# VH-VL binders against q9usg8r228to453, part 10

Target 1, 226 residues: q9usg8r228to453
Amino acid sequence: IPESAEWMNHLLEKVWPLINPEMFSSVADQIEDVMQASIPSFVENVRVASLDQGSHPVRVVSIRSLPSGEASESFSEKQASEAEHKDEPEQQRKQFYNFELCLAYHAKPVEDATSTSARASNLHLRIVFYPGIKGTVGFPLPIWVEIKGFVARIRFRCELMPEVPFLKNVTFSLMGLPELNVSAVPVAEGGVNIFGLPLISKFVNDAISAAANEYVSPKSMTIDLS

## First folded at step 1 (VH-VL)

Design u1 (framework fv_unasnemab)
Fold by ESMFold2-Fast, scan of step 1:
Structure u1 (fold): chain C 226 residues (1-226), chain A 126 residues (1-126), chain B 107 residues (1-107)
Amino acid sequence: as target 1 above (226 residues)
Amino acid sequence: EVQLVESGGGLVQPGRSLRLSCTASGFTFSDHYMDWVRQAPGKGLEWVAETRNKANSYTTEYAASVKGRFTISRDDSKSIVYLQMNSLRTEDTALYYCARDYYDSSGYYSYYMDVWGKGTTVTVSS
Amino acid sequence: DIQMTQSPSSVSASVGDRVTITCRASQSISSYLNWYQQKPGKAPKLLIYAASSLQSGVPSRFSGSGSGTDFTLTISSLQPEDFASYFCQQSYSTPLTFGGGTKVEME
């Protein structure tokens, strides 16, 4: 099993750059919505311009199969919903594959911190703040936010089906809020001094954590693949 | 050596009960669904019951002909699957096979009974 | 319940003959069909799973084809040890159901 974990990380490193960029647009929109709801009165608007995975991948710390009973505890909300439909006809064999992933991310150290290209190798957000009062749009303030690291424990429930693509849906749930560390760096043409970098880092960290909280057990998200 | 051995069959009167056992060896029993399949003398195969693995909460399924009368169960610590047969009828007379089904692996879309016991005979007559 | 109709019920054949057995499902079962061989006095043996996948240790003269509702088992050149009964079985949904069987007899 230890040798298989190292091989999984080797494969993930090769696959990471191939991940569909469109997968990140929905996550970026969710983070933007949380930020927009939390902006102070002296900020008119906030935008997530991009969310890029970079070339440095997340690592699989561990993977383990879960008995359906243990998995059901994590998805108590969904389990209760499914119990409402227990009288449905038994026309197909419902089969679940349940597993838990522990993921860790640690940003690669940048020897030249002024290199935008080098920084882009790590997972990052580009955020634009618009200072101002309601009804006016201030000078845009672009901020580069690097994800320094995170640790997340995620449980997955896969419902299998006999027809292509054989995977009907995937439900996932976070086993607690991820440990998260972010760092904000200005890429701006003035107005930067009205915001402290620690204040911006805290604001972004809080927004990402709030977005993630919507997926913490017993809350879950189901992706329909059929 | 992968093996399934059935036991518990015999002659029993209508309306009585009988419990069949199937002992597994040579593989990880807890990963598999287990099935009981019967065959009446000179007839074809009839699926009777299935118990799913722990990952699927030991859920059970039954043929309509035995539902409410038969109960399938398993003991993963002993690698045994049971078939408790109540309210037996003459029509239940058959050779009862234990079979290994679905396994917990990357081939989840493939279900088949690849290992069978030699069967235990149940005769229901007065 | 999914009904499995197997034909023919019996076939008389000689060594070297091509034998074809057909199985029809009452509704689509995708490729979730298995074929078993049963010799007199013995337990069934898996020959083919997922409609066309040959079980390890089974001779290549056995082949399966089909999807949806219509399935076929073919023995390309019948050998003496192939005189047996053959059963199809759907694994798409419970209750699991078998075809009525086909007895391949020596002519």
Scores: ipSAE 0.000, ipTM 0.430, lowest interface PAE 16.2, mean pLDDT 79

Design u10 (framework fv_unasnemab)
Fold by ESMFold2-Fast, scan of step 1:
Structure u10 (fold): chain C 226 residues (1-226), chain A 126 residues (1-126), chain B 107 residues (1-107)
Amino acid sequence: as target 1 above (226 residues)
Amino acid sequence: EVQLVESGGGLVQPGRSLRLSCTASGFTFSDAYMDWVRQAPGKGLEWVAEIRSKANSYATAYAASVKGRFTISRDDSKSIVYLQMNSLRTEDTALYYCTRHEYDYVWGSYPYMDVWGKGTTVTVSS
Amino acid sequence: DIQMTQSPSSVSASVGDRVTITCQASQDISNYLNWYQQKPGKAPKLLIYDASNLETGVPSRFSGSGSGTDFTLTISSLQPEDFASYFCQQYDNLPLTFGGGTKVEME
C-alpha cells in the first residue's frame, strides 16, 4: 500500500494498551452468538470469556478521501434520500465526508510461547467450550485463540452537522471479507490436546469471518453520535 | 474454615530425604492447584513446586534449584499434597509453606495464592 | 527466569504516613503481579492481585498500580498493624518469582 498514516500509527502505538477491553464486549458477544449457532451436537455450549487487544497495535496502512457519490450506501438509502429532498433547497441537504481506511494487524513474534504476558501482548480471545449432550453440561474446556493477522478495507460515511460536535452519525462498511489468520494455542489449565487445535482454529476463524460478513458491502452499520 | 496444615519437617543430615505433607480442609481440594513455597531464615520467599488438578492432568512444575531432587504429588481422596525431598542440601534449610490457587470453574485456576498454611521447618545440617 | 527487584529494602515510617513500595520486573509481565504482606512469625497474606485489584477483606488504604515492568504498592495512611514485610510476585511465566521484600519499620 503506497500511502502511510505515520501520525495515526504513532498515536495508536501510545493509546492501544490503554484501551479498556470492556469496549470490545459487543464484538465478543457477536462472535459468541455466531459460534453458539454453529456448535456441533457433542458441544452443549460455547462462551467467549474475553476479547483483549493486547499491547501490540493495529496499523493504519492507508487513508484516502472519497467523493460524496462513491461512498458505499444501500439502494434503499439513496432512493429515500432523493425522495426526501425532492422539494428542498440544496443548502438544506445532508452533508457527508467519505473516506476509506486500510487496516493491517500482524501479531508480534512470541519469545516464549508458555509466557502468559508474551501471548497476551497480541490480540486474542479466551473461549470456553462445554462438551456434552442431553442437557448435561460437561467440564469446561478453555482455549486461547490468538489473532495472527488480518487485513481489512473499511469505508466510512460521516454525516456532518453545524452544531458541536459537527458529526451526526458514522456509517461503515467492509469492502470485502477481511483476510484473517487465527491460531488456537494450548491452555495449561485445560485438557486440550494438540490434535484438536487445528479444528478449533478453523471453527473460530469461520465464526469471526461469519460475524464480519454482516458488515460486508452492501451491508453497513450506522452509529449515531448526536 | 478454609485451612492448610503442613507436617513432616525436622532436622536431617545432607544427602538424606524427607517427605512433607499438607492436609487441606474447608474447600474442594480436588479442584485446586497446590504449591510449595519456602523461606530461608531471615530471607525472602522462594517458589518450589506446583501440582495442578486432575482436570489438568496433575501437571507439575519445579524451581530449577530442586528439579530432579524434589517430587510433588497429591491424594485427592485424603485432601493431601506431598513434597518428597531427596538428596537434601544445606541450601534447602527453610520454612516450607503449602499454598493453594483459587479455583475458577471456567479457567480451572486463578494465578494467585490466597490461602497459606503456617509452614513446617526443615533444617538440613550435619 | 524473570527477576523481581524490590525497592526500598526497608523503610522507616510513622503512623499516618504515606508509604510507597516499588517492584521492577526484568521483562514485560503485563499486569500479572500480586502483592503479599507478611508479619513477623506469620504466613504471607494476599493483599493485591493482578497489579491493582484489592483482595476481599483488605483495607482500602492499600492500593496497587503499574503495568509492564514497573509496579507500585501504596499505603495511603499507615496504621500500627501495617508494620510488616511486603513482597511482589509475578505469574507471567514459570518459575514463579518473588521480589526480595520491603520491610516497613517504625520510625
Scores: ipSAE 0.000, ipTM 0.431, lowest interface PAE 18.1, mean pLDDT 79

Design u11 (framework fv_unasnemab)
Fold by ESMFold2-Fast, scan of step 1:
Formats: C-alpha cells, structure tokens, sequence
Structure u11 (fold): chain C 226 residues (1-226), chain A 124 residues (1-124), chain B 107 residues (1-107)
C-alpha cells in the first residue's frame, strides 16, 4: 500500500535541519522542571542546557483525516468549554480540519565517535547536574543524552478563518504516552559518575515521559496563530 | 588567584631540544585538562598539544606539525605541565602559551585560563 | 584537519560602531565553536563558548551566533577597550584549530 504521507516525509527531510532549536524551549523547560522535582538529595540542581533536533528527521508513518466528532473527544478541556456555547451562531460557524499523525524516530548510527557534530546529527539533550552534599556545591556534571527513538500518535484540530492567514489556531493532543528510548552518552574514560549511565538514562526517560503526559488526552495544547 | 606561569623558553639552534614548564595555582590542577597553544611573531594562534586528567588516563593529543617531536606531560603533585620539544625547527619559533582546558567529554571544550606565555626562538 | 577561515582579516571602526566578524568551517561543526579576544602584548581571553554562550565577566555587547559552517561574532557598540584581535576556534574534532584572526583597529 503506497504511503499517502510520502510528500510529508519529503518535506520533513528538507525542513528538519532548518527548524530553530529555540522552538523546543518550552518542551526543554518542562523536562527540566520534572527532573528538578525528582532529583536525589545529593544533587542540588539540574539544568537542560539544550534540546537539539539534529539533522536526522522524524518520519511520518501515517496521516489520516478525522471527522469532527471523533477528534473532539481528544480535546476535552477547551473543546468541552466550546461545546457549551455551540448554540451561539458564531460558535456554530467555526470551521475545523482534524487529522491524526503517527510519528516515528530512529537515531542514525554514529560512525565516527570522535566527532561531536556526527553525534549531534541525532536528536539529543545536553543536561547538567550540579552535585551538592552537606551544603557544598560541586562542579557541574554535563551529560549528553541521545534520543534513540520514539513513536507518538498525535491528533490535531485546526480552526480555520476566512481572513489571512486562514488558520486561527491549532490544538494538539497525544493519544497515549509515546514509546520512548533514550541513552546517556558515556563520560570520557576514567571519569567519575554520581549515577551509572543506565540510571541516568532511566531518570531522563521518566522525566520526558512525565512531561509528555501533560499533553496526553484528555489534556491538550492550543497555539494561537491569529 | 587562578594563575598559570610558563617558563623555560629561550634561544636554541635548529635540531636541539628545549623543555617548557607551566606552574598552576589557585585551582584543583589534577582535575583539569591542560593545553599548549603557540603564536608565531605577528601570526595567529596554533594549538599544539593537550594532556587530560588522571581520571582520563593522562591521554595526550598533538597537532600533526609537532607529533613525534613534542611530548606533553604533567606532575600533579607539583601542579606543573611540561612540553618537551625535540628536533626543533625554525618554524617552531613562537610565543608558547599554557592554557587550562575546561572539558565536558564531547559536550564543551574551551580554554578559560591562559598564562602570559614564554618565548621560544629557533635560529642558527 | 578542519580549516577555520575568518573574514575580514582586519576592520577599521569607530567607538559606538557595530562590528561583525565571520568565521567559516571547512566542514559541519554544529555549534562547537569558541571565540577569543587578544589585546596587543597579552594572552587570549575567552569571550564566547559553544557558539553563543557568553563567558562570565564578558560584557553583554558581545554576542555569538551561527551553526554548522557559518558563525558570527558581533560587538553591538564598540568601546575603546574592544580594539583587539579576535579568533574563532573549533572543538568538533582533534586537532583543535583556530581561525586566522580578525584585527579590529581604530579608524
């Protein structure tokens, strides 16, 4: 069966490296907040220094249009509020385009481990832990975390308008927690770690999952484009 | 208070050897990566060599122009990094700086503390 | 080796001017680039690390931008103490390499 999403994947392959990493700042902030709330007693602070998409793109596995009623169930908080006013003529005149995307990401193998830029071609986080024991603050401990892969199913509701730019807002919601696999990159040989790499990987995986849960149905996020 | 002081520079003939020293103070030397960077008269900066901390097995790296001729080493008990320069060439004439490397593995690497430098002149 | 090319090699400017210095890498180095300032007769001083992060104690008039192969150092309003040489340096791969330098001199 031919993929109706091939045009979308072609576009993502061209555009992915051009996306400004600052677009991910709100996601990075949420991940940082979750991690900060979960740090052990011997860690004083944690900071997400950057979240960078790299040059290797996410892939659209499928895209499908949704009827208005089906998509509405996914946007309970804001859409339920709007439903209470559907008897108003203005509310009944709203036009929506609803669709669902299934996205998959798989990191590309790094061939040259000595090259920072080769490693940075994959979606990654740079995280800094600040150890603190008995009120003393140790030197920062930076960790490179690679996103090895994820699978996410996202529903979008686009509110259309007749005036330019013709798109008033976009509401999205995750249809369940994404499947997620992350890996902490080892510190240089002989380095001392407060956490083992598997524990760091699990800690970051749990934090990303918890941050993502804030967008899981019935919760949603609306971006106003007007 | 955080300081690097180079010494050992001088005038030498081509083919001879010279050893530079850099004494560190005001920080935990044993945890730091140390670099040598040179600057020929009126020219730009050229990285020469690096030595990592004991936690990284004192791993060393060299610029191709000096590999096989220069050896970087350190003595953590004295807070000194050395550059042993053998088979000197006129092209090695430069002001040699000692610098502290701040390394985070593969995340960041920058030299935040520099000495005033020691002059090496290789001339017949 | 990764070659770093700086432009211009020199620039004449007046106090209060905006000065822009460009650095180009021979291959993609992501954001793994530092900027240093060197005043006549003195050792280099770190200004910016990781392409855009300002080092502690460096005035906010200095800023860095860029990624991949093209990088820029900007001085928004040149001060008398800013007349110096500026060098970019990559740390994507060994050996570490510097740009040829840009001399900012008084008009």
Amino acid sequence: as target 1 above (226 residues)
Amino acid sequence: EVQLVESGGGLVQPGRSLRLSCTASGFTFSDAYMDWVRQAPGKGLEWVAEIRSKANSYATAYAASVKGRFTISRDDSKSIVYLQMNSLRTEDTALYYCARGYSYGDWEYYMDVWGKGTTVTVSS
Amino acid sequence: DIQMTQSPSSVSASVGDRVTITCQASQDISNYLNWYQQKPGKAPKLLIYDASNLETGVPSRFSGSGSGTDFTLTISSLQPEDFASYFCQQYDNLPLTFGGGTKVEME
Scores: ipSAE 0.000, ipTM 0.429, lowest interface PAE 18.5, mean pLDDT 79

Design u12 (framework fv_unasnemab)
Fold by ESMFold2-Fast, scan of step 1:
Structure u12 (fold): chain C 226 residues (1-226), chain A 129 residues (1-129), chain B 107 residues (1-107)
Amino acid sequence: as target 1 above (226 residues)
Amino acid sequence: EVQLVESGGGLVQPGRSLRLSCTASGFTFSDAYMDWVRQAPGKGLEWVAEIRSKANSYATAYAASVKGRFTISRDDSKSIVYLQMNSLRTEDTALYYCTRLGYYDSSGYRDYYYYMDVWGKGTTVTVSS
Amino acid sequence: DIQMTQSPSSVSASVGDRVTITCQASQDISNYLNWYQQKPGKAPKLLIYDASNLETGVPSRFSGSGSGTDFTLTISSLQPEDFASYFCQQYDNLPLTFGGGTKVEME
């Protein structure tokens, strides 16, 4: 939209630090499953210990309303289910509002890279690798993964209802894989690096991208707000 | 049962040396970060030194008050952490605690490696003439 | 060094009272703060980690809150076994630093 999304960015600035990180548990679990499938035979296990949004928010670059037909193309799986109910004369008509967001994230520069709190202000994951042969648990190796930046185009379908809060559910879908840049470091500086940090960064980047494929059009996720 | 047992404390004259030992049991010692914390009679807690695990190259850190005089070390084969105290001063008089920094919970919860979840009973060091 | 300032240094209270102890960091430490309890003649015991998480086996009357520079430990209904000293400790950066302590004394 030509006009600034200033009001939405103002809201995100205030709400972002208040979001309960546990709301991202399903995303963390999907990332963990992808990582587990990709580890070499000399690593027994990998775990995503947390996915925290930090205090530095994403920004809305643009927002636009979507015509019903264009939205239907993006949510084909859900639209097929809805079409089955449209043939029922007694089913109440659902009202939808569809829109597209372009989101950008750029990590805040860390003034003191040795400070844990300074690093935690940015969007990050904490990942634990367990080296060892199957059935033998080795020393856990914790890795801090900072999300340096991303650009994502997301389409939303909002099901409206007449009573407050007027939103029954929200369905979203990614319009292609987000552009993503991550950086991995050991939790403690100077630690022995089993894989090398660039290789770990690649593993994590690939895993997040593969997990994001679960939400790339025509795939979607629905959040029930009622 | 997870336990830390300190030993080696005693009465010593200023300028002398003393070595404290802390024997660990009930956990995988080689994976843990180990710290020494002291408490002067009737005073609060003061962090003294830390030694990290082999995966972190046995990195060490010291409080400014003891840097250059104290050396922390460990023997993973015996599950012992040591604190070598040289050039002792009257102000080093304290009860010295050995502590373990936390670990990641196997049920999927994270404990960042800076929670002192296990403490020994302490060993008393008195520096007096 | 990050300086941790606790208040009050001591508080006189009766069984059943609500006790509040405050800890202030000299710089932003996010949630990287722990609380310890030390009974007379005993080693300190972890009560709360990551500012608000109650350690296993610690009674629910203990709670922690705060973020950034201002933190609070609350005992909702003081019991006889709670007369002790309490210490906050930051782990944002080395050196690790403790607050000066708060002694909860019987009134």
Scores: ipSAE 0.000, ipTM 0.428, lowest interface PAE 16.1, mean pLDDT 78

Design u13 (framework fv_unasnemab)
Fold by ESMFold2-Fast, scan of step 1:
Structure u13 (fold): chain C 226 residues (1-226), chain A 124 residues (1-124), chain B 107 residues (1-107)
Amino acid sequence: as target 1 above (226 residues)
Amino acid sequence: EVQLVESGGGLVQPGRSLRLSCTASGFTFSDAYMDWVRQAPGKGLEWVAEIRSKANSYATAYAASVKGRFTISRDDSKSIVYLQMNSLRTEDTALYYCARDFSGSYYEWYMDVWGKGTTVTVSS
Amino acid sequence: DIQMTQSPSSVSASVGDRVTITCQASQDISNYLNWYQQKPGKAPKLLIYDASNLETGVPSRFSGSGSGTDFTLTISSLQPEDFASYFCQQYDNLPLTFGGGTKVEME
């Protein structure tokens, strides 16, 4: 329901800049691994220097609670596993809260696109390509990659616990590949490298999509908070 | 009825100031991004300025042709967006439209509601 | 700034004709393009947003296509009320920029 999500969007607006970018290191590493596996022969190396959320937040379009059966299907759980819990003491049974979020992101247009500071307000990647043959020293070619937008449906399973903070872990899974638009922008350092930006944008878009595919249902990721 | 009504246009001498107003009704004004777009007689559309919602800190943006001379602002309690135009030039002569931006949930930013415009003529 | 070039600047057409208007961006704007219709003496009206999505209340004879740098607005069977000027607009980057417009006139 879109109206019930408005308080979440207000909260995200305030909290978004406070999120530690290191939380995204695992995602950045996976994107880097996918890119490294896909680089052409004239590029010896590629690395993701940073994945930064900026100050412009993602929006929650909708949130809905999920019944346990529907959630189990998303996380590749066997119904037999859930049935086995019916005979366990209540203290030993896992307690779950399941919900689905629809998230949308659209980059904030910036008045001075040549300003790195203004551009950093949007979700972005800094990637470095090293041209050359493998085993040869390359010169770093830094590229600023802006996430122009995405739409993602994510299902969350929260396992509750009796002790503070009452949340033991969170498992999430994507309900299909996110719709994703990415744009590579030039980095000026005494000159402007605009060559191949459309190909770089496609390359990075494909890499992010491939990385995201590792979390598409029935695949999932669990964050342990205990 | 979703509506935007511009006012404040008129004939002004070069170098003087004029303030345009745009009154919104029929929607939640405080959530909307608002734009000013102008059209010189017989010419095409030119974006002038944008002001974002409170959730985006009322951030503003301007076309290079007006930056430093024009100021966009809003009063959410009255559902009005303003365009303060200083140091007017003959090149600023145009019909000025107020438009509602919609950020959307799916990569969408568009001006879906427009006023009828208010005419500004800068002439000696 | 991203420059938007529309072609043709004007076109003469008859009721029932298929009309195509093109818009070219000076750089890749993905699908961040809107189309507006402006009838003589009136304010612009949104027709298509995000390159291909038809605004509610707009007749199905209007369609948009394209991505990257090349975009097209098509009117499949021109009606009398369609004689107007049409403008593309990018929102990939600030400043927001419009095409020069295409005037669709009666032949």
Scores: ipSAE 0.000, ipTM 0.449, lowest interface PAE 16.2, mean pLDDT 79

Design u2 (framework fv_unasnemab)
Fold by ESMFold2-Fast, scan of step 1:
Structure u2 (fold): chain C 226 residues (1-226), chain A 126 residues (1-126), chain B 107 residues (1-107)
Amino acid sequence: as target 1 above (226 residues)
Amino acid sequence: EVQLVESGGGLVQPGRSLRLSCTASGFTFSDHYMDWVRQAPGKGLEWVAETRNKANSYTTEYAASVKGRFTISRDDSKSIVYLQMNSLRTEDTALYYCAREDYDFWSGYPYYMDVWGKGTTVTVSS
Amino acid sequence: DIQMTQSPSSVSASVGDRVTITCRASQSISSYLNWYQQKPGKAPKLLIYAASSLQSGVPSRFSGSGSGTDFTLTISSLQPEDFASYFCQQSYSTPLTFGGGTKVEME
């Protein structure tokens, strides 16, 4: 592990349990929307009750600046142009910093799988299915979905600005669908046919993958910081 | 699937006005800069106007030859870009193309026109 | 405004020939140069963007090179479907400008 990735992982270990789960509400809502659009006719409704990071953190495998002779040349020429045309907005250069981040997650083994506290140490979703014919409310079927692991490559483009706060926006894009493995378990004893759990795991895996596909290159999301 | 369809061209007298429309389908229209590019009979391509996307506040740019006479606008709810042409001159006679711009995110945002309509013909004559 | 000078204005070639088209910018445009192909009666088609990046679906016999003010489009082995007009275009600043075009004709 390079020194830079090591210090980032030490920071993540300290910060991870302190992250407010509400920060994941947008992601949970998107997963819920995808699942709701894909439910079979014998399921009336589905909701994501929670998306919780647990205490076991994501790991930064690597971080690297994106290599590009073209980008480097372009940046240098734009820097010269900026000095000449500082008062002409359409000819002012945009300064960028591009990097790629590789993230990996691997859930830690749970010795007592019936313990909610022990399971909650890993990244997980709590979902509720409402079986029934559309227009009738069925009884809730709560399912615990553990994220057993994932590997994701994310590229970031940072647009820089000379004025405070120096960072105008950050755009990110996934470099392909994340490798994802999830496991579904019933919260209530005997509440689910064991043969149904693999289908639920596949359904949730497909929904998360479909949600992630909305951010796969060339698609991106921009966060405006200025 | 991704398609641009121009309409509104025709024969018009000098000094009159004409409005061109370009209907987009198959992509998220509001994310893209849109351009009008014209081609006079037997001549090369000439960029006319650009409207930027919502993230860039729908700002517009024009070629010097049409500035003050032409107005580009867009309606993201209908996925249509317009070109309002006023005070038309014989030298405005051309096939008018609608084009979508996209960019290479990783190379400093070089923009390029990757989707073009088939064009609509504008003939300005007496 | 950035003027784009394209040469030659026309070239006569045979199938299998190597064809090179050049484009000159009146000022540095870094790598912000695109190449388009236009067949008679058809809309232009993007071939190359950012001076050297091949657009998806475009045959590998097309290649672009150059930076700053001097750019080239090369067709390594001309095919019958390549007889067309070719245009360069700078995307460095508005107003966007095209080269005058090069017509590749059968000899």
Scores: ipSAE 0.000, ipTM 0.447, lowest interface PAE 14.1, mean pLDDT 79

Design u3 (framework fv_unasnemab)
Fold by ESMFold2-Fast, scan of step 1:
Order: sequence, then structure tokens, then C-alpha cells
Structure u3 (fold): chain C 226 residues (1-226), chain A 125 residues (1-125), chain B 107 residues (1-107)
Amino acid sequence: as target 1 above (226 residues)
Amino acid sequence: EVQLVESGGGLVQPGRSLRLSCTASGFTFSDHYMDWVRQAPGKGLEWVAETRNKANSYTTEYAASVKGRFTISRDDSKSIVYLQMNSLRTEDTALYYCARGDYYGSGSYWYMDVWGKGTTVTVSS
Amino acid sequence: DIQMTQSPSSVSASVGDRVTITCRASQSISSYLNWYQQKPGKAPKLLIYAASSLQSGVPSRFSGSGSGTDFTLTISSLQPEDFASYFCQQSYSTPLTFGGGTKVEME
């Protein structure tokens, strides 16, 4: 049923390591805001120090076209055809291109679990917890959080324009909460209670899911490109 | 009340063509994906082809074993889905089921919840 | 293509037994897995979708579990009408693929 996405996966393999991690700062800030709102009373502060994509890319599992906007749902084929004809002279292309992507991410196995450089090849977060009461200086507790995998279905609506770059804006919406698996690892292995790691993993997973929920249908985000 | 009825199966010689039909009743046909699934004698299930619903522009998908030889199509005004089978081979011998596709949740978990009784296709000289 | 490996190929059981069938995908399919029941001479019937969701009208003795690559169908207390073949099917990507099937037979 899903169309082949080999060309897009080839492109992602080439460009993935070249993406500036700072482009994810808004996502990192949103995750941080959710975590900060959810910390228990014995933790004074939490920070997302970095969100890095690593060298291993996300994969496009499928891409499929969607019907043209509201016309396909609300009107007969004749009505939709007439509407498109009226707009044709100004924009000699479909007013919108709509498509759905299914994305999957699977972390590569880490041969040396103690190697920071080996772990950095996968998508990860660096999070710092500050235990203590507000107004006190807590000892920073750095945690490495690896994204083990996720599956996401995203709907895109692209508004076209006649001149370069041909794309006026892109609106996207998640068709449900992404299925997400994360793993927390202490940066200093001997210094952290290993029994607390599953709770930290759950806390981070819940925060990412809550942040993603702001983009789940019927909610959407529009990016203006022109 | 929700029902799928297949027809058009029979005995056919290798290299010839056969068209299967599946008539749906009791539901809004245009809202659903429609699939053909076959089962060779004594073997398991093999997905053959799918036609998507009106909302997904009636796009089609095929198993590699039939791509280029089989064509799935639908007529929403009559609530019928067709499978045109060309250049038939002995290995196409099977019971052919028509199935209705539906989904659960915003994650689009597709499944086949209504099946016809099947129509038998035997390709033999 | 995603390969679905189902085990065992057959199992002999008695009424009241707990029966477990497993299905393994060649790559992660998240929760995009369905289970079907097929009785001799009959069409398949949907039992479970989205790995663990029970189809309406299906008895509660049937349950599904798993995610990623490993999935399980469990019949908690086998009834006479449950002697049938069972198939898993991934809906993650085309082509859609089925497991080889498991025949549950009377001992």
C-alpha cells in the first residue's frame, strides 16, 4: 500500500549528519518546558543541554498522496474540478500538495557501551537535573538519553507558488502520538543510582510525548518559507 | 447486513485472462480500502492487491508476484471491486478472497474486518 | 519486504488449555500487527488489530501482546470452536505480509 521512498532515504542518508543541531533548539526548549512543569519538589531545576541527531538517520517507511483539501471530502468531482479551473491562471499547479509520511527510527547497536563517541552516533538528548530546594545550589546530575526508536505518521499540506522556491508554506500534523522508546544512561556510571534510571526514562518519554501532543491532529504547525 | 460476494472464478489455461468481481452491500463502499488475498490449496494467506478509498484518490498497490499482470479497480456507483488477471500462471491457482479494509485510531492501524467466502481460480492445462 | 515468521506450525491441545502462538517480524513494525482465525472451508476472521486491540464480538479469552518485532496471541482457555488456523499479518508497509500460520488441533 505505501509508495516506495528509496530516493528520499538516499537523500536523508547524505544530509542527516550535515543538519545543524541548533535547528532542533525549539524542540529541545519545548521538551525542557514540559519537564520543568513536571519535576517533583525535591528537584529544583532541569535542563536539556543538547539534542543531537547523530549520524544514523531517520527512515521514510512510506509516502502516500492525500486528496486535494476540502474539495475531495465536501464536493462532488465536478465541483472540485470547477474550483481548480478558476484558480488555474494565477497558479498553474495544484493549489496544495497533500501527502502522508510514515517515519521510523531505530538506533544502531552500540558495541562499546562505555564509549561516549559510540553512543553519540544515535539520536540522543543530554539532560541535567539539579536536585534540591528552590534557591539552593544543587549538584548537577547529567543523564544521557538515547532515542532507541520511534514510529510517526505525519500529514503534510504544501502550498505552492509560481516562483522559486516554489513552496510558500508547509503545514504538518501528527496522526497520533509517535510510538517512542528511550533509554537513560548516566554519564558517570559509578555515581548514579541504577534503580532510578527506569523512572528517568519514563519521565523523559512522557515529556517528549506531551510535547508531541501539541502537534497531534487536529492541531498543526505551519512553517512559512516565503 | 454487511456482506462481500466474490464471483468470476473458474478453470482457465495458462497464459489466459480472468476477471474476478466482488459485490459489497450494507456499508458506505467509497469509505473503505478493498483488498484481494489469495490462498493456494493447503497453503497460507498471500496478499495480492489493494485499491484505496475515495479520500486517498483510489491509488493501487500490488504484490511483486502479480505486478504488471494483475489490475485492481473499483466502481463505487455499483459497490464492486474487480481483479483483472492477465498472463495467468499455474502458481496463480488459489482461492481468491475479497476483504474490506478499515482502520483504528489516528495512527491509521489498518486491518481487514470483513471477508467474502472466496472464489476458486484453477490455472491448469 | 517484511518477513513474518510464525511458530509453532501446529499445536495439539485439549479444551481448557492455554495456547500461545508467536509471530516475529524481520524488522520493527511497532504495533502494526493483526491476528486472524480461519476455520476449514471458511474465510479468515479478524481477531485482534493494532497488536493488542480485541475486535468487537471476539471472546475475551483471546488476547494479543508485543511490539516491535515479537508478538504473541494467547487463548487463555481453549474452547471447541477455537480449533482452527491462526495467522498474523503486518500492516506497517506494502506489500502486506502474513505469517505462515499455526494450526490448533485437538489432541
Scores: ipSAE 0.000, ipTM 0.402, lowest interface PAE 22.3, mean pLDDT 78

